# VH-VL binders against c3mjb8, part 23

Target 1, 104 residues: c3mjb8
Amino acid sequence: MRIKNKIKKRIIELIELAYITARKGDLELAREYIKLAEMYSRKGRIKIPLKYKRMFCRKCYTPLITGVTERRRIRSKILIRTCLICNWQRRYVLSRNKGSNKEN
Key: E = the ipSAE of ESMFold2; O = the ipSAE of OpenDDE; V2 = 0.75 times the mean of E and O plus 0.25 times the DockQ between their complexes.

## First folded at step 7 (VH-VL; framework fv_pritumumab)

Design l16W (at its last look DockQ between E and O 0.73; V2 from the best seeds 0.78)
Fold by ESMFold2, look of step 9:
Parts: C-alpha cells; structure tokens; sequence
Structure l16W (fold): chain C 104 residues (1-104), chain A 123 residues (1-123), chain B 107 residues (1-107)
C-alpha cells in the first residue's frame, strides 16, 4: 500500500466530511476540516482531485452548497459561482462535452 | 443501460438480522453516491441511508442509526445494507437509488431506482 | 428535520386536464426539491430535480416550479399513463424527506 494513497484517502475523507458537516449547519467545523485537508495536501505534496477542489471556497474554505453558501449565475455561457460568505467568485466557461457533462 | 438489482429480503423475527445487496451495472459504480430508501406496505417513501461514491462517508436516518450499516464494494459493483436488531416497524420494500451530480447546476439528485426487495419483520 | 407537506392527498381528473400538485417545506430548501412518479408495485421514477429541471426521457407534459418553501408539479395535459402517485422530496439536508404523496386517479 503506498503512503501517498493513504494520504489522498485522508484528504478525500476530510473534504466529504466537511461538506456533510456544512449541510447540517456547522460551517465553522466544516472549515476546520477543509483547512486540515489542505494541510495534508501541502505537506504530502498530494494534489487534491478537481472534483473535491470544486466543493469548497478556495478563499474562506466554506463548503459550497448551491443556493445556501454559494450563488450560481450563467451569463454569456459563463458559469459564475459566488461564495455567499466571503464574496469570492470563480468563472467557468460553459462548453459542450463529447461525453457526460459530469464533473471529472 | 443502468441496472440496479436488490436482493436479500426475507421474513425474519424481531431482533433478527439481514443483509441486503444491490448489484449495479451499466455505469462506473464508484462515480456515484448511493442511497437505500424504504416503503412500508401502503405507505410513502422513507430515506434510510446514504454512502458516497468513494465509500468513505455515510449517513443514516435516526430511526436506523446504530442498527443498520451501509457499505459498498466498488470492485464488485455492489451496495450493501446490514440490518441488525430488526423491528416490526422495519417491514418495508427496500430500494436502492443512484445519486447523480450536475456540476453546471450544482445539484445532486436521484436518477435511477432499483425494483426493491421485501423485508418482513414479524413475530 | 424538514417536513414536506404535499397536497392534495388524492385527486381525480380527466384525460387532457391540467393537474397541479403542491409541496410545502417546513423551512427554506432553496431549490433542493425533486419529484417522483410511482405506479403500484413498481419502483419510483425520477421526474424533476432542482425544483424545475426535467430528467432525461421524462415526457414534456411534466414541469416543476417554485423555490424556498412552495413548490408545484404540473401535468399540462393528463395522459392515461399518468395515473400514479407522485411524491416530492427535499435533498437540502439529511435526513432526506418525502411528501406524503398525491394519488392521481383518472376518471
């Protein structure tokens, strides 16, 4: 078993736990889980998969829940996600995918 | 084609145990979170439990917490529900459901359901 | 827990009628609302997610609307195959909860 796989598992566990915790209303604890996951990623030099990076605000570490902690708007084929806690925004170009449009 | 096939339902006495299975095919199983939902005879739907695609995270309805355990084997494309300390109130058809995610809208939703397997808990 | 109150519990309608089913959440759930159809002895069929997004292969007579606490499923022209029970479900937070169901009977 590679140690990098164990660290990556721990990172994913923490981000999933953070999202669940935030949906139950405890944003402070949820942010602590995200900060810990980021620390493991930095110290272990393990890249957080894109799916999980998109689950939280990269500025304030709040898990992003549509219509609750974030707002989504589409303008001119651009998706704009706004964190409602700290007003951080990120823009995504809306493009046709050959296969499923699910997050990779 | 997405298929979800439940099995393992049976008649058991109160206090007994059962293990339900949901065999998945036609999709990459590990990409999807899964739930168990139950329906008592003549009644509506009740969510029972949830497990993330990774299998690392689970959640449960209060009525089953501590008695039921959801798990998955992503190498065998199978979802499980271990049911212990069964009660008459657990009598229901148990249905597995696949949860999808649409990144562009930002919503999770159930998109496919199995046929269900009947669990009867009776003295 | 978020309670989902669905109304009416049953209704009778003729083929071609516009049918409206309502669902009210005990607190705001934004647009985290889904609708399902279930025929006797069969698994539920997913119709609508995110309050208004129709699932693939769902017939166009089905539409959903609402946000916050009040939601509506509309069948714009009732078809013979639309005899079923319809459930709303919130996906805002666990425990996930369903409405009590609306049985649609065709006269």
Amino acid sequence: as target 1 above (104 residues)
Amino acid sequence: EVQLLESGGDLVQPGGSLRLSCAASGFTFSDYAMSWVRQAPGKGLEWVSWISGSGYSTDYADSVKGRFTISRDNSQNTLYLQMNSLRVEDTAVYICAREDYDFWSGYYYFDHWGQGTLVTVSS
Amino acid sequence: DIQMTQSPSSLSASVGDRVTITCRASQSISSWLAWFQQKPGKAPKSLIYAASSRQSKVPTQFSGSGSGTDFTLTISSLQPEDFATYYCQQSYSTPLTFGGGTKVEIK
Scores: ipSAE 0.716, ipTM 0.864, lowest interface PAE 1.0, mean pLDDT 90
Fold by OpenDDE, look of step 9:
Structure l16W (fold): chain C 104 residues (1-104), chain A 123 residues (1-123), chain B 107 residues (1-107)
Amino acid sequence: as target 1 above (104 residues)
Amino acid sequence: EVQLLESGGDLVQPGGSLRLSCAASGFTFSDYAMSWVRQAPGKGLEWVSWISGSGYSTDYADSVKGRFTISRDNSQNTLYLQMNSLRVEDTAVYICAREDYDFWSGYYYFDHWGQGTLVTVSS
Amino acid sequence: DIQMTQSPSSLSASVGDRVTITCRASQSISSWLAWFQQKPGKAPKSLIYAASSRQSKVPTQFSGSGSGTDFTLTISSLQPEDFATYYCQQSYSTPLTFGGGTKVEIK
């Protein structure tokens, strides 16, 4: 249980670091951090929290940054997130009661 | 109501050290990334440091890298800035700011600021 | 680093006036631009994020526009409580950087 918690911490740290790195303009290094995080998740059988899973493209491992690596559009009460690197898309139903920080 | 209250500002000599605190209330502290921003007297604003909500990741301006350390205690709802090897140019009001996230637009932004605490570095 | 050029540095206006403040980025920052207000001795107040999104409880006289490199903060009808210093801030990339500020004074 202690080892799993340590691995989980490392996974989160890597994803956060990837986002920071991407915002500094190094997308390649950022992707490597995400890949590493995914590897740890798989090997350790540790689920990545949804908050952090939403921070990167699950197809190409690119951190999703609006206007840089991601496009967001709202159509018919659906949020469409498109990865600008690989064109992978996710859809979310809009809800007025969703807290901003609980879902980021 | 969201509140951010900075403390720890003082007069110190060059080469000295100081630790600032930012007490947060009115929200779940661990859910938000936090930053320090400083403003020299009569000058503009300069971003200093950033820390994630979890506290696992940090970032620094080049001007303070290696000298300043940002940290947080989520159990105490407190943000810290350890400042070592202080220089005269570090003289400023230091302000803590909360970073929010708009899920629908995908933008991170500062939504709340403290009043700041004055740090004066002088020989 | 991205440099933010804010203009004018100061302006004088009267209650009811339309006020426009501009901010230019040294490179494209998409819509990663925020505006906030600061009064002497008070905490900064966030006004606009994402270039044009008004934050909660911000009066309707404040609006933001622009994308890429050129941005504008507009106060449609200046109120007595709006006399303050205004700043733009880019969050496109780190380090985060600020404009030099615009002081709105009473004419």
Scores: ipSAE 0.878, ipTM 0.940, lowest interface PAE 0.5, mean pLDDT 95
Fold by ESMFold2-Fast, scan of step 7:
Structure l16W (fold): chain C 104 residues (1-104), chain A 123 residues (1-123), chain B 107 residues (1-107)
Amino acid sequence: as target 1 above (104 residues)
Amino acid sequence: EVQLLESGGDLVQPGGSLRLSCAASGFTFSDYAMSWVRQAPGKGLEWVSWISGSGYSTDYADSVKGRFTISRDNSQNTLYLQMNSLRVEDTAVYICAREDYDFWSGYYYFDHWGQGTLVTVSS
Amino acid sequence: DIQMTQSPSSLSASVGDRVTITCRASQSISSWLAWFQQKPGKAPKSLIYAASSRQSKVPTQFSGSGSGTDFTLTISSLQPEDFATYYCQQSYSTPLTFGGGTKVEIK
């Protein structure tokens, strides 16, 4: 639907805005933009696309910027992401084939 | 195959205006943030402006804020740079660059560049 | 703004030589550093991102290292097509900034 497409576009816009806002140092405002995107997602019954969903902490809603607001560690083909704000962690399994980066 | 092709460069007088275009092909244009980078004759690279994939968020170097506007038309796969109040020091080859993201490392980076279009600001 | 300082500004080398170019950030940028090659009259070509990750189809003679403030690009065995100007670039913070470039010339 037209309405759903408009809501999806707004969700993407808000997450993009949150990310650049966080890169400029305003984490509190960035979190508010993410919370607003989550509200649109919930109210509109539209899933946040995986690419955008991976851009922020699922627990505290801080945009995840490598070396700034998140730490990344790769051990034996497992990527471990840690939010430096709330200590949220998630693990991602890489392909067993060396050099493959297929999940992106 | 990813292609970026700039156009619109010209000779223009100080205080004049010019609009540059960058035609993109070979990829889903709206999925990628884009930047304009310039290089004055015989000089190094200077970042000018950035735009998000949706076109909603933009950023500018201080030297061009208030004078240049970056925009995109995702339906036409085209990036634009509207340049107003041009100065002699804006003389440069203007190059569009695509920003990619490697999820496993977590870093954004430029992966493809256009050939550039020359803007000469001279009286 | 984060300033990027490259050393040297130019160097002369022969085919087969090992070449090292350094780049220093005015503040810590983690690994938000990329390296680009530019030949006269041509657009830059992306070589390295995330300080040490080689871009697709970039020869293994090119390697990057470092984190924080000090970074290096190494060309282990210089080839005829490697004579070019090399630039580092930080994307840790806006505005994005480039080093002044290092011209690698034939001896």
Scores: ipSAE 0.811, ipTM 0.908, lowest interface PAE 0.7, mean pLDDT 92
ESMFold2 (binder alone), look of step 9: mean pLDDT 91; pTM 0.912

Design l21D
Fold by ESMFold2-Fast, scan of step 7:
Structure l21D (fold): chain C 104 residues (1-104), chain A 123 residues (1-123), chain B 107 residues (1-107)
Amino acid sequence: as target 1 above (104 residues)
Amino acid sequence: EVQLLESGGDLVQPGGSLRLSCAASGFTFSDYAMSWVRQAPGKGLEWVSWISGSGYSTDYADSVKGRFTISRDNSQNTLYLQMNSLRVEDTAVYICAREDYDFWSGYYYFDHWGQGTLVTVSS
Amino acid sequence: DIQMTQSPSSLSASVGDRVTITCRASQSISSYLAWFQQKPGKAPKSLIYDASSRQSKVPTQFSGSGSGTDFTLTISSLQPEDFATYYCQQSYSTPLTFGGGTKVEIK
């Protein structure tokens, strides 16, 4: 395993650990794991993969667990995620097209 | 096509050990968390163990904690369950299940299951 | 642990019938509930997650509803292939727990 691949694997491991830790109720420890992952990302000059970056609040670093630490709302095909700890929000655009729209 | 195929089930004496395997194909194995679920003859489903995509994080039902170890080899696309100190009540069909994630809803869920492998612990 | 109580344990129905199965959690689980179908000697098949989201290729006769502690699986028009045992499962908290199952039998 190359050094950069090892660091990327460690980042993923820490974020996965943070998520399970938060689900068991320890939000403070979960945030520390996320902060550690961010440190490895910065020092190793390796971007956190988008999938894993979407697992935590960018403002307070709490793992985002739907219905527990985040709320999700869909309006007009826009997904709005809200962190219930710090009220951070991000909006995502859903696909506007469904397979076929019949004209009648 | 997603496929999960279990193997390793056998007849074992109480106190014995057994290792189960689940061979995965048709998807990027390391991107998915996996679980073992068991079903005793004529009974319902019971969750046994969970492992993260990387293999670093694991979780266990209290009934198997300290006796069973879940692990994975992402290079071989294989999930394992090492079972030690087996008891008669561990007799069950052991099934591996893949956990998927729906980003738009934010929920994790089992989407694919293997056929299972029978473990019989005879007294 | 969160206990999942499923009712009824069994029911008898005819093809074309509307069938309702209920599942109750011992504490609030938001919408962290899934439904599975299992036929004798076969692995479970995933039907629904997030209480009401149907999985790919699952027929529209299957629908789920509920939130908090009370959940329902409805089969709007029972087909011959729908005679099976159905299980609910919570994923809100570890350990993951299943209901006891509901056997849907031919009348």
Scores: ipSAE 0.676, ipTM 0.862, lowest interface PAE 1.2, mean pLDDT 90

Design l21K
Fold by ESMFold2-Fast, scan of step 7:
Structure l21K (fold): chain C 104 residues (1-104), chain A 123 residues (1-123), chain B 107 residues (1-107)
Amino acid sequence: as target 1 above (104 residues)
Amino acid sequence: EVQLLESGGDLVQPGGSLRLSCAASGFTFSDYAMSWVRQAPGKGLEWVSWISGSGYSTDYADSVKGRFTISRDNSQNTLYLQMNSLRVEDTAVYICAREDYDFWSGYYYFDHWGQGTLVTVSS
Amino acid sequence: DIQMTQSPSSLSASVGDRVTITCRASQSISSYLAWFQQKPGKAPKSLIYKASSRQSKVPTQFSGSGSGTDFTLTISSLQPEDFATYYCQQSYSTPLTFGGGTKVEIK
């Protein structure tokens, strides 16, 4: 329905805005945008799309910018992402095809 | 096969307006951020504007801010650049570029470019 | 704005030569650097991103290296189709900025 699509749009807008805001150095404001997106997701019962969910730390809500707010390590075909703010980690395994991957 | 085809370039008077289009095919247009890059005759590349895949976020070079507006119609697979208050120094070939994201590395990068459309601003 | 300086602005080379082009950023950009090839009258072609990662279908004679402020593009054995202008570009912060280009000409 229209309402759910409007809420999904708001969630995407907030996450994109958070990433841009973090890029400009304002991590506190960026985290507030992510928290607001999570609130809309929770109250609207609409899941954050996976590509957008991957853009921020699930523990401290800081947008994850490689080399700035996160570190990425590759061990074999396993990607390890580390938040440089709170040390949250997530592991990702490439599928059989080298170019594809999945979230654990 | 990914294709990006620009159109709309023309000769225009200083102070005039033009709208450029970039028709995309061969991929899910809404999944990719897009940019406009320009190149003045005999000069190098200059980034002009960026838009997210959703169309909800945009960014501009200071030289065009307030005069140019980037937009997209994801239902028509088309990127636009509305150019107002054109100046002689806006004379350039305008090229659309697709931005991909390598999740493995965490980096955004341009992977495909259109052929460009020439905008000439002259009296 | 982050300023990108390429050197040389032009060079002359022969088929089979090793060619090195340099790019310097006015501040550290980590590995947020890409390289593009452009032939006269044609659109740019993407070669390298993240300083050293070759894009799909880019020949192995092209390699990139560097981090921080100093970056290089190397063409290990110049082919006839490699005579072109090469540009570096930073994506560390907006506005995105390009180097001035390096024209690789036939000697």
Scores: ipSAE 0.696, ipTM 0.883, lowest interface PAE 1.1, mean pLDDT 91

Design l21Y
Fold by ESMFold2-Fast, scan of step 7:
Order: sequence, then structure tokens, then C-alpha cells
Structure l21Y (fold): chain C 104 residues (1-104), chain A 123 residues (1-123), chain B 107 residues (1-107)
Amino acid sequence: as target 1 above (104 residues)
Amino acid sequence: EVQLLESGGDLVQPGGSLRLSCAASGFTFSDYAMSWVRQAPGKGLEWVSWISGSGYSTDYADSVKGRFTISRDNSQNTLYLQMNSLRVEDTAVYICAREDYDFWSGYYYFDHWGQGTLVTVSS
Amino acid sequence: DIQMTQSPSSLSASVGDRVTITCRASQSISSYLAWFQQKPGKAPKSLIYYASSRQSKVPTQFSGSGSGTDFTLTISSLQPEDFATYYCQQSYSTPLTFGGGTKVEIK
């Protein structure tokens, strides 16, 4: 495992840990794990993979759990994700059956 | 194609230990969370344990917490369940299951299952 | 823990019949419900997720509906290969919990 690969692994671990922590109800600790992952990403100059980047709010760093910490709405073939903590929103163009496994 | 194949099931005495394996193929193993689900003879399905894609985060049913340990080796595409302090009520077919994610709905779900491996705890 | 109650525990049906299986959660689980089919001695097969979304290659005779606490799996025209046990499962909160199963038997 190379240094850069080790840092990438740690980023993924922290985001996964944040998700489970949020699912169990501890949103503050979950945010700290995400902030730490973002720090490793910035300082190591390693991009967070899109799959993991989609797992948290980019403004307040709360893990996005549908129906718990985020709301999803589809309007005119556009998916709108709303963070229920800080009201951050992001829009995605809806594409029918565009490979759910490939978006992971 | 996605394949999951369990092994390691055996007859063991109460208080004994056993390690189960699930060999995965046909997909990028590290991208998927995995679970162990068990089924006692003639009974329904019971979730046992969950592990994140990286292996860093785990979760357990209360009935097995402290006795079972889920782990994975992403370099070998293999999921494990270490079972200690086995009880008669742990007798079941143990099945590994893959968790997928639908981005548009935000839903995590099991999409593929193995055939299972039988663990019998009896004197 | 969220308890999942399935009814009936078993039913007898003939090829061509419409079969309805119900699942009730002890608390609201939104749409976080999946349905699985299991044939004797074989692995479970995923049918439905998110209450009503059919999984890849699952025949159109299978449909799911419901939200909150009450959910239904419908098989619109039972085929010979559909005689199996069906399970519901919630993924709203941990621990993940399954219903007790509904055995669909040949009449």
C-alpha cells in the first residue's frame, strides 16, 4: 500500500464510519469524521471518489441519509437533494436506469 | 456475473468456534457492503452482521454481539464470519448477501445472495 | 427493534391465481422495504426494493406497494416457478429485520 493509497483508504474509512455514526443518531460526531476526511483529501491532494462525495452534505458535512438527514424530490426529471440540517441543495439531471451499480 | 459462495459450515459443540468464508467474484468487491444473514432449520431469515466496503465499519445483531466478528479481505475478494462461544440457537444456514445502492431513490438493498453454509451446534 | 409481521404464514394457490402477501412494520419505515423469494434448499432471490421498485430481471407479475407501516407484495398471475416462501425486510434502521415469511404452496 503506497502513502497516497493509504490516505485514500483512510478517507473512505472515515466517510463510511461517519455514515454509520449518523445512522445511529450521532450527527455531530459524524460531521467531525467527514471534516477529517475532507482534511486528508485537501492536504494529501487526493480527490474523494464521487460515490463517497455524494454521501455527505458539502456545506455542513452531515452524512446524507434519505428520509433522515436529507430529502429527495423529483421535479421535471431533476433530482433535488436537500440537507435537512443546513438546507444545502444540489440538483441532478435524472437519467432512467443509468446503471445503479456503476454510480456506486 | 455476480457470484457469492459460502464455506466453512460444520458440526460443532456448544462453546466451540468456527470461521465462515464467502468467496465473491464478478464485481469490484471493495465497492460493496456485505452482510451475513442466517436461517435456522424450518425458520425464517435473521440478519446477523454487516460490514462496510472498506471493512472499517461493522454492525451486529444483539444476539451475536461480542461473540461473532465480521471481517473482509478485499485483496482476496473474501468475506469472513468468526463465530465464538457458539450456542445451540446459532444452528442455521449462514448466507452472505451483497448490498447495492440506488442513487436516485437513496436506498440500500440486498441484490445478490449466496447459497449458504450449514452450521450445526450440538453435542 | 422494528418488528415485521407478515400475513398469511402460508397460503395454497393454483397456477393463474392472484396472490397477495402483506407485511406490517411496528413503526413507520417510510418506503425502506424489500421483498425476497426463497425456494426450498436455495438462496434467497431479491424481488423488490424501496417498496415498489422491481429488481433486474424480475417478472412483471411481481409488484410491491405501500409506505409507512403497511406493505403488499402482489403476484398477479401465479406461475409454476412462483411456489416459494416470500419474505419482507426493512432497512430503515438497524438491526435489519425480516418478516416471518409466507409460504405459497400448490393447491
Scores: ipSAE 0.450, ipTM 0.794, lowest interface PAE 2.2, mean pLDDT 88

Design l24T
Fold by ESMFold2-Fast, scan of step 7:
Structure l24T (fold): chain C 104 residues (1-104), chain A 123 residues (1-123), chain B 107 residues (1-107)
Amino acid sequence: as target 1 above (104 residues)
Amino acid sequence: EVQLLESGGDLVQPGGSLRLSCAASGFTFSDYAMSWVRQAPGKGLEWVSWISGSGYSTDYADSVKGRFTISRDNSQNTLYLQMNSLRVEDTAVYICAREDYDFWSGYYYFDHWGQGTLVTVSS
Amino acid sequence: DIQMTQSPSSLSASVGDRVTITCRASQSISSYLAWFQQKPGKAPKSLIYAASTRQSKVPTQFSGSGSGTDFTLTISSLQPEDFATYYCQQSYSTPLTFGGGTKVEIK
């Protein structure tokens, strides 16, 4: 009954651990933690919460640390994130000139 | 609204132990990493320890590593700092701080602080 | 560990003055710098993060600038409630480290 909540908690734990591991310089191990989190997500049929899914490159699984493993640019109210390891990019649209309305 | 309230500060002898608590309210506690920061009387701020939102990952300043343990109870919205083998130089006001993340800039930062609880270590 | 050097350690100013506080990192920290205000007997209040981004409800008289090793906090027109001690903090690497503080006093 609580099993899905336990799996979700484990996914979050692994992504948090990956981020810290990457901050300390071990990108290979960090990627393995992210791959394991993705595996639990797929097998448990539990969506990784958006907050945590945004913490890593969707192509190479490197945690995205601003200025370290990713580059961020804002052009014409579009945020472009670039993974510095594999050059994966993703664009995010900022609304109506009042900054990010993508909260909540 | 966001509130952080520390408790547990006391006068203890060198070598003693003490547990501090930080009660959080007004937000989803488990979504936020937390830190303990201390300030010795008349001195500046010193970071002590950090814990992830889930509680699984922790980090410590070298001066407290092996003596202090940070933990959290997300069901009760409470952060803890277990302090063992206390030294005179651990005398300080201990403050809990919440870490937020600005997705658009990509930076983590402290956004809310408690009032602190005084720990005095003396013989 | 990354050392943060703040200058000056104290300054005296009048209401309406432009105040500048500097913070220097012992190595490049990109924009991983925050500024905090602390009044006697009170907890710190967060002002700025990412070197130049004001936190919500922080007055526009506060601005931050810099990147790499040299950072500045500017108060463009000092108000009575701005007399306090100001701290910079790096979050580029653990342990997180703070500057020694700058006390802004009334002349």
Scores: ipSAE 0.749, ipTM 0.889, lowest interface PAE 0.9, mean pLDDT 91

Design l24Y
Fold by ESMFold2-Fast, scan of step 7:
Structure l24Y (fold): chain C 104 residues (1-104), chain A 123 residues (1-123), chain B 107 residues (1-107)
Amino acid sequence: as target 1 above (104 residues)
Amino acid sequence: EVQLLESGGDLVQPGGSLRLSCAASGFTFSDYAMSWVRQAPGKGLEWVSWISGSGYSTDYADSVKGRFTISRDNSQNTLYLQMNSLRVEDTAVYICAREDYDFWSGYYYFDHWGQGTLVTVSS
Amino acid sequence: DIQMTQSPSSLSASVGDRVTITCRASQSISSYLAWFQQKPGKAPKSLIYAASYRQSKVPTQFSGSGSGTDFTLTISSLQPEDFATYYCQQSYSTPLTFGGGTKVEIK
């Protein structure tokens, strides 16, 4: 319980660090931080919280920074995210009657 | 609902130190990055410092780097700013601001602000 | 650092007027621009983020536009409660920087 909470905290810290590192232009190091977070997640059998899982490309592990490493488009209530580094895409359906869909 | 309340502002001599606090309530504090923004009397807004939700990552304006330290205690829902080597030009109202994230647009932005606490550095 | 220049520094207007405030970044900031309203003695109130997205409970008379280096805040029909100082802010890179402000005062 205690160990799992510590591992979860480390995963979050690594993803936050990766995002800041990418914003400062070091995409290679940012990807390594994400890979390390994924390793902690896998070995500790702790799922990366959805909010943090959405912060990086699932294919190339680059942090997704809107207009910098990611493009976003909303069409017919569908959000389409495109990684500008590897061209990975994911679609998200805008929920009816949910009001706010903010992550935090 | 969402409340941010600053405290700790005081009159201090140049070279002195002061610690500001921002008490947060009405939301899960650890889920949000926080910033300190200051405003000198009769002047505009100036960003001072930023801290990630976990507290692990921080950033600072060049004017305060090496003198100010931002930190947070997520168990107490409190944001701090430790100010050392204070200068007359640090005189300002210091305001804490919450950073939200809109997943659908993909942008971070300030959504809630405290009332501020006045720091006066007088020679 | 990215410099944010607002124009005008102040303007006088009447209730019902259309008011336009501009903000120019010293380099391209994509859509990483927010607008804030501040009344005397009070904390800022968030109005617009991502250049054009209105924050919750912000009246539709407020609209933002622009991308890259040139941005505009428009108040389509000025109300009595809209007399305030308005600030733009970039969040493209640190340090985060604010414009110098535009005071909207009653004519």
Scores: ipSAE 0.760, ipTM 0.893, lowest interface PAE 0.9, mean pLDDT 91

Design l33A
Fold by ESMFold2-Fast, scan of step 7:
Structure l33A (fold): chain C 104 residues (1-104), chain A 123 residues (1-123), chain B 107 residues (1-107)
Amino acid sequence: as target 1 above (104 residues)
Amino acid sequence: EVQLLESGGDLVQPGGSLRLSCAASGFTFSDYAMSWVRQAPGKGLEWVSWISGSGYSTDYADSVKGRFTISRDNSQNTLYLQMNSLRVEDTAVYICAREDYDFWSGYYYFDHWGQGTLVTVSS
Amino acid sequence: DIQMTQSPSSLSASVGDRVTITCRASQSISSYLAWFQQKPGKAPKSLIYAASSRQSKVPTQFSGSGSGTDFTLTISSLQPEDFATYYCQQAYSTPLTFGGGTKVEIK
């Protein structure tokens, strides 16, 4: 009965490991960890939690580390994230009251 | 209210072992990475070890690698530091710190600290 | 390892003074810099992260600036409760490293 919880835990572990691996400079291995996490997500039919899916590029699977593998820019209360590897971009609308974020 | 409370500090002989605990309350413990930071009497701050929210990823300062092990029990909201082969230079107040993340800036940072527990290594 | 050089190691000031503390990294750390305040016998208190972002409940007299290798913490008008030791810390890479601290003393 715990299979779903074990798979979710493994997904989180792999994404955390990918981020640390990328921070230490191994982007290729980090991408492989993310791809493995995506595979577990698909096969287990478990969504990657929003917090963790925000940690990597949705196009090239590189972990997004501010100033290293991504650039962040805030204009008109919109956060624009750019992957420095593949130029993938995502826009986020800033909440004025420290509230919830909305992705565009 | 976020609270971090350390315990386990004691006087120990060189070569001895101690296990420190940090009891967390007031937040979802498993959502946060944690670190141990130490401060020798009258000296500055020194980072010791870090653990991810899941507990799977860890990192250590070179001075403690192979001797110290960081771990956590997310079901009990407790962070641990197992200290082996203690040296006189490990004498310090050991403080646990919570790491938060600001999505808008993209930066990780310590936001809450415990009061610390004193470890004295002396012959 | 990234070395953090903090200056001055101590300074004397009066209430109402503008105080500046500097921190220099041995290599570029972008904006991965935090500032902490510590009073004798107490745990550190987080003040600033991402070089310039003030943490919640931190008074507006505290401000941070800088990027790359050179960073500054400014206390625009020193209050009695601000006499303490201040530390910078880089979070760019492990091991995380702290500056040596700056003790702000009563003149």
Scores: ipSAE 0.744, ipTM 0.894, lowest interface PAE 0.9, mean pLDDT 91

Design l33G
Fold by ESMFold2-Fast, scan of step 7:
Structure l33G (fold): chain C 104 residues (1-104), chain A 123 residues (1-123), chain B 107 residues (1-107)
Amino acid sequence: as target 1 above (104 residues)
Amino acid sequence: EVQLLESGGDLVQPGGSLRLSCAASGFTFSDYAMSWVRQAPGKGLEWVSWISGSGYSTDYADSVKGRFTISRDNSQNTLYLQMNSLRVEDTAVYICAREDYDFWSGYYYFDHWGQGTLVTVSS
Amino acid sequence: DIQMTQSPSSLSASVGDRVTITCRASQSISSYLAWFQQKPGKAPKSLIYAASSRQSKVPTQFSGSGSGTDFTLTISSLQPEDFATYYCQQGYSTPLTFGGGTKVEIK
C-alpha cells in the first residue's frame, strides 16, 4: 500500500512536471515525462487518476494546454477536444447531473 | 466551506527572515495548486509564487527568486512561504490563493483567497 | 513578462450606470484573463475567469468579454455594493501579472 502510494505520487509529479515543461515550450521533453508516468503506471499496476489522464493526449502524449496545444469546442452539451499536434480527438458529454461529464 | 487562513506576518529588520503559513480547510488540499500574492500598502496586486498540488513543481516572480521558497505539507493542509534576505520593498499584505480548474473550459483560475497577513520590513 | 494595462485608473459613477473597464495585454494571451473585485481592507474576490465565465454566485450584472490582447469587464447596472477596485490578471504564462486596477467611486 505504502509502495503503491509512492508510485502514484511519482506518476502525479511527472504529469505535473510535463504540463509545466510544455507550458514553457519544450514539448519533446514533456512527452518523455508523460511516457515515464505511463511506464510507472503500467509496471506498478496503478491506474493514472482520471484528472491527470485528461491532461495529455492519449495518442502522442503531448500535454493538453487549452489554446496552445489543444483546441476545445462545445456544441449542444458536447465538449470536443482536439490535440493540435497529432489531431487526436475525444468527445465528452455533459450528463443529466450538471457538473458530471461522461467520457465517450 | 473552503477556508484559507494566513499567519506569520510580523515586523522584521532588513536582511531578516520570516515564515508565513496558510492553513487550508474544507477541501482536499493536495488536489489544488496554490499561490502567494502580495499587495504593498496603497498599491496593486503582485503574484509572488506558485506550487503544484503535489508540491513537486514551483515557480517564482523574478523579484523573489533565490530569497523566497514556497512549500506545502499536504498531510497538515498547510502552505508555507519562507522569506529570507527581506528588503523594505517586500513590505506587503501576503495572501494565499487557491487555483481551481474548470474542465469544461480548460482554464485554471483563482477561486478562493485568504484574508492576508501583513509583513512590514523596516529598521 | 506580459504587461497588463488597465484603463481607466479610476472612474466616478452613479447607481444604475453602465460601467466599462478595459484591460490590454502586451502580447496575445488567448482567453487566459480573470477579473477580481477588491473592497478596502479586504482580500480580492474572484469574478470572472477564461475572459467571460462568471464564478459561482457572481451577479449577472458582471460580464466579461474579449480574447487575445483586448478585454472588457462590464457592469450593466452599478449597485451600491459594486463600488470597489477591479483588477484583471493574465494566466497565460509566468510570472502571472495583474493590471494596475480601476477604482470605481461614487459620483
Scores: ipSAE 0.760, ipTM 0.898, lowest interface PAE 0.9, mean pLDDT 92

